# VH-VL binders against q2ft37, part 15

Target 1, 241 residues: q2ft37
Amino acid sequence: MGHHLKRVVSPKSWGIPRKTDKFVTKTSPGPHNKNALPIVVWARDQMGIVRNMKEAKHVLREREIIVNGRPVRHPDMGIGIFDIVSIPKSGKHYRILRDKKGRHVTIPIDEDAASSRLVKITNKTIVKGGRIQLNLRDGSNVLTDKQYKSGDSIVLSLKEGQKNEIIDHFPFQPGNMAMIIGGKHSGVVGRIIEHIPVPGSLPNRVILKDESSGESFETIDEYVVMVGRESPAIDRWGIEE

## First folded at step 16 (VH-VL)

Design r4
Fold by OpenDDE, look of step 16:
Structure r4 (fold): chain C 241 residues (1-241), chain A 120 residues (1-120), chain B 111 residues (1-111)
Amino acid sequence: as target 1 above (241 residues)
Amino acid sequence: QVQLVQSGAEVKKPGASVKVSCKASGYTFTGYYMHWVRQAPGQGLEWVGWINPKSGGTFYAQKFQGRVTMTRDTSISTAYMELSRLRSDDTAVYYCAREYDFWRGYMDYWGRGTLVTVSS
Amino acid sequence: QAVLTQPPSVSGAPGQRVTISCTGSSSNIGADYDVHWYQQLPGTAPKLLIYGNSNRPSGVPDRFSGSKSGTSASLAITGLQAEDEADYYCQSYDRSLSGYVFGGGTQLTVL
């Protein structure tokens, strides 16, 4: 009688087989919300590193899994795009991305890459004292005295002693590199060519160009995450599966 | 009984590629990471990389980045390591080894090794 | 050049105690990664001897023991037997290299 979801109606983004068990773990409210993958589903169904919920709970109790620099304690905790998953004792690190079909994919990364994470700024709030609170796409927030814009990406440090410090910034502007993380063009990395504001309640449009193929793609602001300036900040973006 | 059966010895020319296979039995193939470790004649052990047979995810030592490709066929519980642009110093016995504990990173079962000789 | 440093050779008489050191750094053993040990008999593949610094797999005699302290680890063999003649390797993980690392290996000779 736990918080379960019928496996057949699990989000397609999870990319898990639907005909194995009747139920699957439901993601708890928190990071990434609707776009979240439960950590137990990640570990069991995608990674195969635990066999069942009992094992999952055991490794979580032992703090074997670190997400964005924090130990995971609950099997229903959600992970999502650009999250960093680390296994401290074995030196394994992973970045969560989306493939061309919009499914969560896990990419092994090295220690250096695992020392920071990318996150999109959704909006800003002025808090008491005049400081700026950046509300991030994953549901978290950080305080800063610097000026950033909605739609920009920031790179947060995950290093001990420097957690959540902003160590880099990718402005949302034409000429910079971005990744599409939703819609039919999910997984595409390209240079922003044009930002087209749309009057009314409709989402703004963004035109990206894949420089490798020369193909142009149109999407909406919500699905665009800045991943660099002249070039992507990291070498591996997306998985073709 | 866990067993890792590797393909036979290979002789290659410099610049060529070699693909070594490792067939696993006696356990759930997709439940354990597979490592590749090599040993040059008279030398020590050198880690090459690992593969997650479940997801297909791979991670290679920096030294082999761009030259090594690890794959698997889950239908036959077989892991593969392909090394390209072979050099004489790639001459070694190549071992596949199962990582028993994903969380601690040790290898409990090893194949018998595959000798790869690179000579002109 | 191995990241973990082992003596190239050690020797002992039957019944004696021998110790093999594995010296690392702050980027591997000193970073609190576990140390594992492997035994490689002549002409054979390595065999897991010690895992998690001091644990013995089933079938490994209690004559073998492992320890870890600071940036180094040690393998001790008591009651040395002729069958213990082999190469021994320590293994850990190195964050600076982002990879698993082995010691250079130690050849144990039973006199």
Scores: ipSAE 0.902, ipTM 0.953, lowest interface PAE 0.5, mean pLDDT 94
Fold by ESMFold2, look of step 16:
Structure r4 (fold): chain C 241 residues (1-241), chain A 120 residues (1-120), chain B 111 residues (1-111)
Amino acid sequence: as target 1 above (241 residues)
Amino acid sequence: QVQLVQSGAEVKKPGASVKVSCKASGYTFTGYYMHWVRQAPGQGLEWVGWINPKSGGTFYAQKFQGRVTMTRDTSISTAYMELSRLRSDDTAVYYCAREYDFWRGYMDYWGRGTLVTVSS
Amino acid sequence: QAVLTQPPSVSGAPGQRVTISCTGSSSNIGADYDVHWYQQLPGTAPKLLIYGNSNRPSGVPDRFSGSKSGTSASLAITGLQAEDEADYYCQSYDRSLSGYVFGGGTQLTVL
């Protein structure tokens, strides 16, 4: 099976022209879901910082691109929302977000902002020794001895010596601030009003208030990522445009 | 041959805005970051910020945050820097400079500069 | 004061060697960021002279050389010529400022 997807059928979230090339890179299994943006698509097609696959492979071999504190070695490894992408030797750092059309966008950030990352807890499991493994939306995992709930967000340090330490926590509860990462409200930052559990396999409902417009709206819990408590943690968690 | 052709000198009053242009030719405009660097008369070089012409993403030196806006028009291979709320110490030559090596951050080609004079 | 410190001026006779220092800190050169050098002839834009600490672009004479050690960098010019009379700037990146930084500049006079 090949590592390429025809560009016409590529996910809209990648923000690439669908009709200009025959093939795009498919993602490998990794920290993000199957719609994650391959690092080579990001570097070549979105950012224009490499010209072709050969240059991309060279750059990755040289450990030039760091994602969430780790060098990326494979051009088909995926990146997604809230990931921190760093180019250490030239001091360039980025956070990956979504726009109102659900497409990945790249936000330049400073050194301080690049020293941590936000992740949503999908679920948790008990592992050997009674420790709790938090399973994160991007497919990664962290161990903890503290109680966190599915749907909460945690902030993980990327600082050397403190890597993967949980340095903040945003509970999924009424009154706290969230960003919507899917559906027609993608990119909206709002305050949770109510969480409505739904029986069976149907998605749970969440009612939020868009703080900028004052209007309430509904989405499903899958699309909700906590980005703060009573205020958003970072000004650029949401999309203004 | 790489060329960066900048707009002509500007005279502005305090509180006004100025927009300097930088037209690129001789290379793929969207393949290289563009920096803006200024030099007050008789003084050294001061970095203002960069733009990625491909994505439109920008990053500004802390000193200029809130007063500078960098944009580009890829259809005419032109970068722009706009500085608002001008004051007398903004009097300087403003250079655009191409970043050849994204990975190491050095500028290989510079425009000839645009003198911006702020006086009453 | 400038984040990267250079002597304000240096001088030398034709044929001699001069050295221009560029002193930084642990947040820039000392954090293993590269140092680049630019030459600015009177009335002109800066021109890249040295990149990546020690590399010369095409067209730069081999009498220009650069080095980096610890928190400092150095530009050496041998076989000094009258046309070398210019201002010289070092440049690096600073983590604490999240930005690119230049030295204060060094005016080279050829005697």
Scores: ipSAE 0.852, ipTM 0.945, lowest interface PAE 0.6, mean pLDDT 88

## First folded at step 18 (VH-VL)

Design u2
Fold by OpenDDE, look of step 19:
Structure u2 (fold): chain C 241 residues (1-241), chain A 120 residues (1-120), chain B 111 residues (1-111)
Amino acid sequence: as target 1 above (241 residues)
Amino acid sequence: QVQLVQSGAEVKKPGASVKVSCKASGYTFTGYYMHWVRQAPGQGLEWVGWINPKSGGTFYAQKFQGRVTMTRDTSISTAYMELSRLRSDDTAVYYCAREYDFWRGYMDYWGRGTLVTVSS
Amino acid sequence: QAVLTQPPSVSGAPGQRVTISCTGSSSNIGAGYYVHWYQQLPGTAPKLLIYGNSNRPSGVPDRFSGSKSGTSASLAITGLQAEDEADYYCQSYDSSLSGYVFGGGTQLTVL
């Protein structure tokens, strides 16, 4: 029972029908923590590219699915926002995003777009030798000698020979473009207007403005991912306004 | 048996739009990607793009980006391809084709094609 | 013109063996993408002939065989018959174009 949960209590972010089967695959601990979408649920229930768990296991054994440059081996592996999913043998690539309802959505992308991924820096750790380890939202980490801040986004290369190299950086600051990835405003893209630090254990507040509608949104640091600088980066990430 | 029934021939003026339909039967429509391929008279095959009928996701050849829109109606197992800003060189037979193997990327069943003629 | 290069035409007498080549590059066949073959009879839609480099769908005679090596693929037809007269297309994927690609097609004439 450790690999399953009742389908009726599956996260809403999965965007799957809840009254079809009794159980659904439970995401294993790992990338994106809770609410991560199991790869088999993505393949079967969202994409319809496998019919059942047996077929899913088969394609995984054959290393048919690559996530962020690594073959997926287990059906309960979680995927999440900004992950790159590739089917190398048929030339299909996808980026995982969230829609305005906070549901995982799969966006087809080309080879060039699939060669890098965006990821938020959660925190930093100084390691032996004075180097800085960036701990990323998806649970991975990278070492760097450059200075970045928590809350910033970095773009990592997925190209062979350049894996996990930082090729771009989006600072968490007013005036830059960001996407809300949690809470009631999930999926909103806007410019950061103000960052309001809150003393104590309460989360810091962030005010964003949707430049298309002129509407302002308030959220917390945890739910903000930088997706650009002063210029809009909507096209770059395939995000719909 | 698997069948892909396409809409009838179209005659359009330059600058106009055309929408071709492809009704699928004999299999689960949402279980297979649908491709669109065209063939100009006396010429070879040219890939236009694909749609995932289940998710609605689409991917188009670079050549057709901004001009082509692929959609589907799952309630009637029908895929649509709309091509806008038509030019004379868009004159071709347009085929819908089912991708049987998502992982290998080949097309096992083809519609009979829809002739689209663009002329002034 | 086409990303995959095929001879425009090939011919053979009944009973002979003919071969149709499909030459690609490092961004398609050479990159490890599968090659598929389609037969198109005059006035008809293409039909799947070979998939996954060398596999025959049900109903396709064993006279048809496919192979792949390096940046090229080949379709071989043994025991050539009159009904084999058609256009043949190879198909693969090209990473540089981010798309599915076809060969230019080969017209097979049975003499």
Scores: ipSAE 0.907, ipTM 0.954, lowest interface PAE 0.5, mean pLDDT 94
Fold by ESMFold2, look of step 19:
Structure u2 (fold): chain C 241 residues (1-241), chain A 120 residues (1-120), chain B 111 residues (1-111)
Amino acid sequence: as target 1 above (241 residues)
Amino acid sequence: QVQLVQSGAEVKKPGASVKVSCKASGYTFTGYYMHWVRQAPGQGLEWVGWINPKSGGTFYAQKFQGRVTMTRDTSISTAYMELSRLRSDDTAVYYCAREYDFWRGYMDYWGRGTLVTVSS
Amino acid sequence: QAVLTQPPSVSGAPGQRVTISCTGSSSNIGAGYYVHWYQQLPGTAPKLLIYGNSNRPSGVPDRFSGSKSGTSASLAITGLQAEDEADYYCQSYDSSLSGYVFGGGTQLTVL
């Protein structure tokens, strides 16, 4: 709540990380390579549900862990923000989020919440027959006959028989709610004030307002994930404060 | 061996809260989910919810959401269940129970139970 | 009203076979969720008897056996002994409730 009346942050915050803090993500073979969390680290170190790598490999061979509707086979497969992790046979489901320090946190969720996932559209490809393939931030893709734009978020069904059907859409536009997933403002939820396209290879800039503090801030479009429309969507995704 | 030692019986009035403790020993507390299950006098078992002591994550049966809070203190290997706005039909023995097998979801060791009586 | 239905009571003479049914639905047993069984002797906490439909923990005699088919499960006790007199509960998970569920319990009487 509050109007976007404050002056935009200075050019120093534009496009370059602070020298005192280098943001280097661990390499990962799977999606979410920026700050991706290997499934074995999640299971052993965060959740304590496997004791060691041997047990983790056994669990994965048995297809006990489902991420975004697919069994995980490799212990170094990465998971990240908004991923749905399910243990179907014991009825446990989780959503991966980030805290205000940029650390992965795991939120237990019910069956209904586990039946869909939020994902950002990275770009589009025209495929065989002139259909549109949406290429998603997590490395997956979906086909659609509707118009969506890069930077938008979509909600995909995980229900059997309806997998990858688009059931909701959050346009990347002023007034809509976003969560920041990288850089200085990781974990912040804000409302889009302005998108500033930048020609060439430099990242596009996005100015947002942190609704809780009323302060405006700037980040790059890579770090922006739409989580709602003009109405607040904080409760829908379990995003804290 | 594995032990789950629960706090003593409680008598409460309607509208009050109760907090039951469950101290674990004989195993790595943070390696196993802890469930809470209650049994009204002469009645069957009713699942209340679980906590992951490692992460602190909780999940509650729909009937108890908004009235139950599960916590733990890993430094003393103790799980807690607090039930608020007590009613007379909350009178029950409350058990903590260890989930040995996260993947199958069964409870292999149970505390002796804590009787909570809610009466005027 | 229990989500999983068990007969309220069953009885048998020593040496006989008895069975205890546990009837669920498409949101629990019928969806493929495991069924576990617990024995509760009078005045005591429940004790795990059968896990994962049919597995016996160490110390449980082989005269106890479990099975699952369709939307229901069954606990069989052969060679019935006086010490088997107890309450028996099945347990599973229900996706519509997003939670663990117990049967209503079956009181076994040894005649």
Scores: ipSAE 0.833, ipTM 0.940, lowest interface PAE 0.8, mean pLDDT 87

Design u6
Fold by ESMFold2, look of step 18:
Structure u6 (fold): chain C 241 residues (1-241), chain A 120 residues (1-120), chain B 111 residues (1-111)
Amino acid sequence: as target 1 above (241 residues)
Amino acid sequence: QVQLVQSGAEVKKPGASVKVSCKASGYTFTGYYMHWVRQAPGQGLEWVGWINPKTGGTFYAQKFQGRVTMTRDTSISTAYMELSRLRSDDTAVYYCAREYDFWRGYMDYWGRGTLVTVSS
Amino acid sequence: QAVLTQPPSVSGAPGQRVTISCTGSSSNIGAGYDVHWYQQLPGTAPKLLIYGNSNRPSGVPDRFSGSKSGTSASLAITGLQAEDEADYYCQSYDSSLSGYVFGGGTQLTVL
């Protein structure tokens, strides 16, 4: 398959004009599969910090962009919600979030906020020696001796010497704060009221309260990412209001 | 030729707010970050924050967080800095400055500055 | 107080060499962040003089040079001329403050 796709078929979450250019960079295999945004689309089209692919390749070759603590070398590498993007030599840091239309939005953050990242646990497996491997929404994994559940969120350190240490945990349970990342209520931050298991192959349902409006709404557990306990752990979400 | 034209001097009372403008010309406004830097009389330079004119994204020095708002209007290539709850120690010349090199964080062109005087 | 420390003043005769220091810490220059230099003539806005520790923008004479070592940086000016009389500022980034920082400034007097 080719490295490019026409703009008219690009994912809506990328937030690029669909009818202005013939080709955009296709996402290569990697984390954030469905709605991943190629780093070159982010840098050139969203942020305006490179002019063209030649410049993008140059800055990536020079290791100017760090995503979740690792240099990005390939313009096809995908980024997605909750990723930390850092520009080490100028001290600029960003968190990738989504707006109410499900498009990626880039939030500038300080050094402290850029020292950790939030990830949802999608499932877990038992590996050699009886240890638990947590498989994370972004495609990465971590080993742990502690009990965590699918649907929980964990906070991983990006600090030198502490990389990938679990430094906080937001259980999926009533009373805790979540962000909705898909469906009609994408971008809403709400409090879990109830988790309704559904038998068979249908998605489990989740009832939440939108704290800003006071109204309750329903979504499926796939769209729910825990972002705090009784209050959100991240002060600035991707929807500035 | 790159040019940054700032609004004129302002005199304000403590507790008021001020909004300084910076009109850019001679380059693609949305292609470069804009910084704001101030200089109190007889003092050195102090960084206030930056804005990405393409996205509107901002980042402020911690001491100004909660009092400063940076905005822009891309249709007229103009950046703005608003500082609220003014105090006498906010008296300074406020410069806008273009960041040529996003990757290294240095400012290649500066406006002439806008004097803001805060007095009772 | 300035995060980056510069001598408050420096002087030299025409034709001489002067050096202006810029001393930081482990959270800025010592963490590997670049140092940039600006010249501010009396009554004017700052002008970029040196970027990326040692690079001169187009139009800056080669008698201006910069260097960085450890937690400090230095601006050297050779062949001093009367028009070099100005204030000079270093600038870097500080990770503990999450922000850009300037030195306190150095007033250069050409005797």
Scores: ipSAE 0.835, ipTM 0.937, lowest interface PAE 0.9, mean pLDDT 88
Fold by OpenDDE, look of step 19:
Structure u6 (fold): chain C 241 residues (1-241), chain A 120 residues (1-120), chain B 111 residues (1-111)
Amino acid sequence: as target 1 above (241 residues)
Amino acid sequence: QVQLVQSGAEVKKPGASVKVSCKASGYTFTGYYMHWVRQAPGQGLEWVGWINPKTGGTFYAQKFQGRVTMTRDTSISTAYMELSRLRSDDTAVYYCAREYDFWRGYMDYWGRGTLVTVSS
Amino acid sequence: QAVLTQPPSVSGAPGQRVTISCTGSSSNIGAGYDVHWYQQLPGTAPKLLIYGNSNRPSGVPDRFSGSKSGTSASLAITGLQAEDEADYYCQSYDSSLSGYVFGGGTQLTVL
């Protein structure tokens, strides 16, 4: 009950066939919450690199899959947008993104691109000693002495010896490039035109413009991830417009 | 048994494009990565790139970035490699090769190769 | 120039033992990536000979063996036979190039 859900009710974001088997692996609580894709579903159903759960467990025991610089040990571990998946022994690296339909897509990337990851700052906490803890969208956190704002994106190093060092920063502000990662416009990359604060408990609104099509999109703060400044980090992030 | 049947020899002019096909049989086409490797006459092997036939995801050697496009048609278990802006030094036998072990990265079955000749 | 270095040629008499070296660097063999070997008979496509440093696929005689140490790998052929005359290639992955790499190839001549 705790490890499986009916395949027919699996999230659409997984992008897997729903009528093949009765059950599918349920994502464990952790990174990316409800929108997380179980690593076994990624490997088996999306990538086709394992045939079954037994094989998946085998490769995980052998530490064949690294996510964000850490070996995956459990088949129900969730992966999500901007995660870096690496296969150390064959030199294959992937970045997880969302397509225009809001489905998880796996983009092959090179060693350099795999050495860092993008992550959104959800909120900040002041810890003892006056340092700032950045709480990140994937559920992780990092300590910093620098000032960042909620909604900003940071780039974290995955290199050995430099793990979780902030190596770049994309401010959440008009004029900068962002990607929509939720709602009906998931996958859209555009320039932030306007940020509209909404009084009360309702989410703030964000207007983005797709510069390629000229189309404008409206979404909420929660679904906006900064992916660049004046220009998107297309070459670096593999973002397709 | 596993078989990789490649298209016939091609003769092209510099600046042209060539598309080589590789039809797979004897195994589940979408279950294994497909690599492309070339060999110039009298020279060694050179890796071009790979494709995941299930997803269509591709990764190319830096040398061929912007010039090579790998695709597949799952309905007929066929992989394609297209190389554009051909030069004389692109003259080579091009092989498709199945990657048996995704985790270790070796190629267990090879096509017979397709000779591509680029000459003015 | 190939990223993995092999001797251009080796030779031996029937029944002898020959070895083919494959020298890499810290970005490939030395980084822990497996080494694979391929045999290419004249006018044919390469054939997998050794995978995962020392494993033989079905149909490959036990006369062929592979090993890896440090930044180098080696293919050994015992009881050399006339049919072993071919080109041999080592293959691995190089992190600095973000790609699969081959040795330059070694031509084995049976005297």
Scores: ipSAE 0.908, ipTM 0.958, lowest interface PAE 0.5, mean pLDDT 94

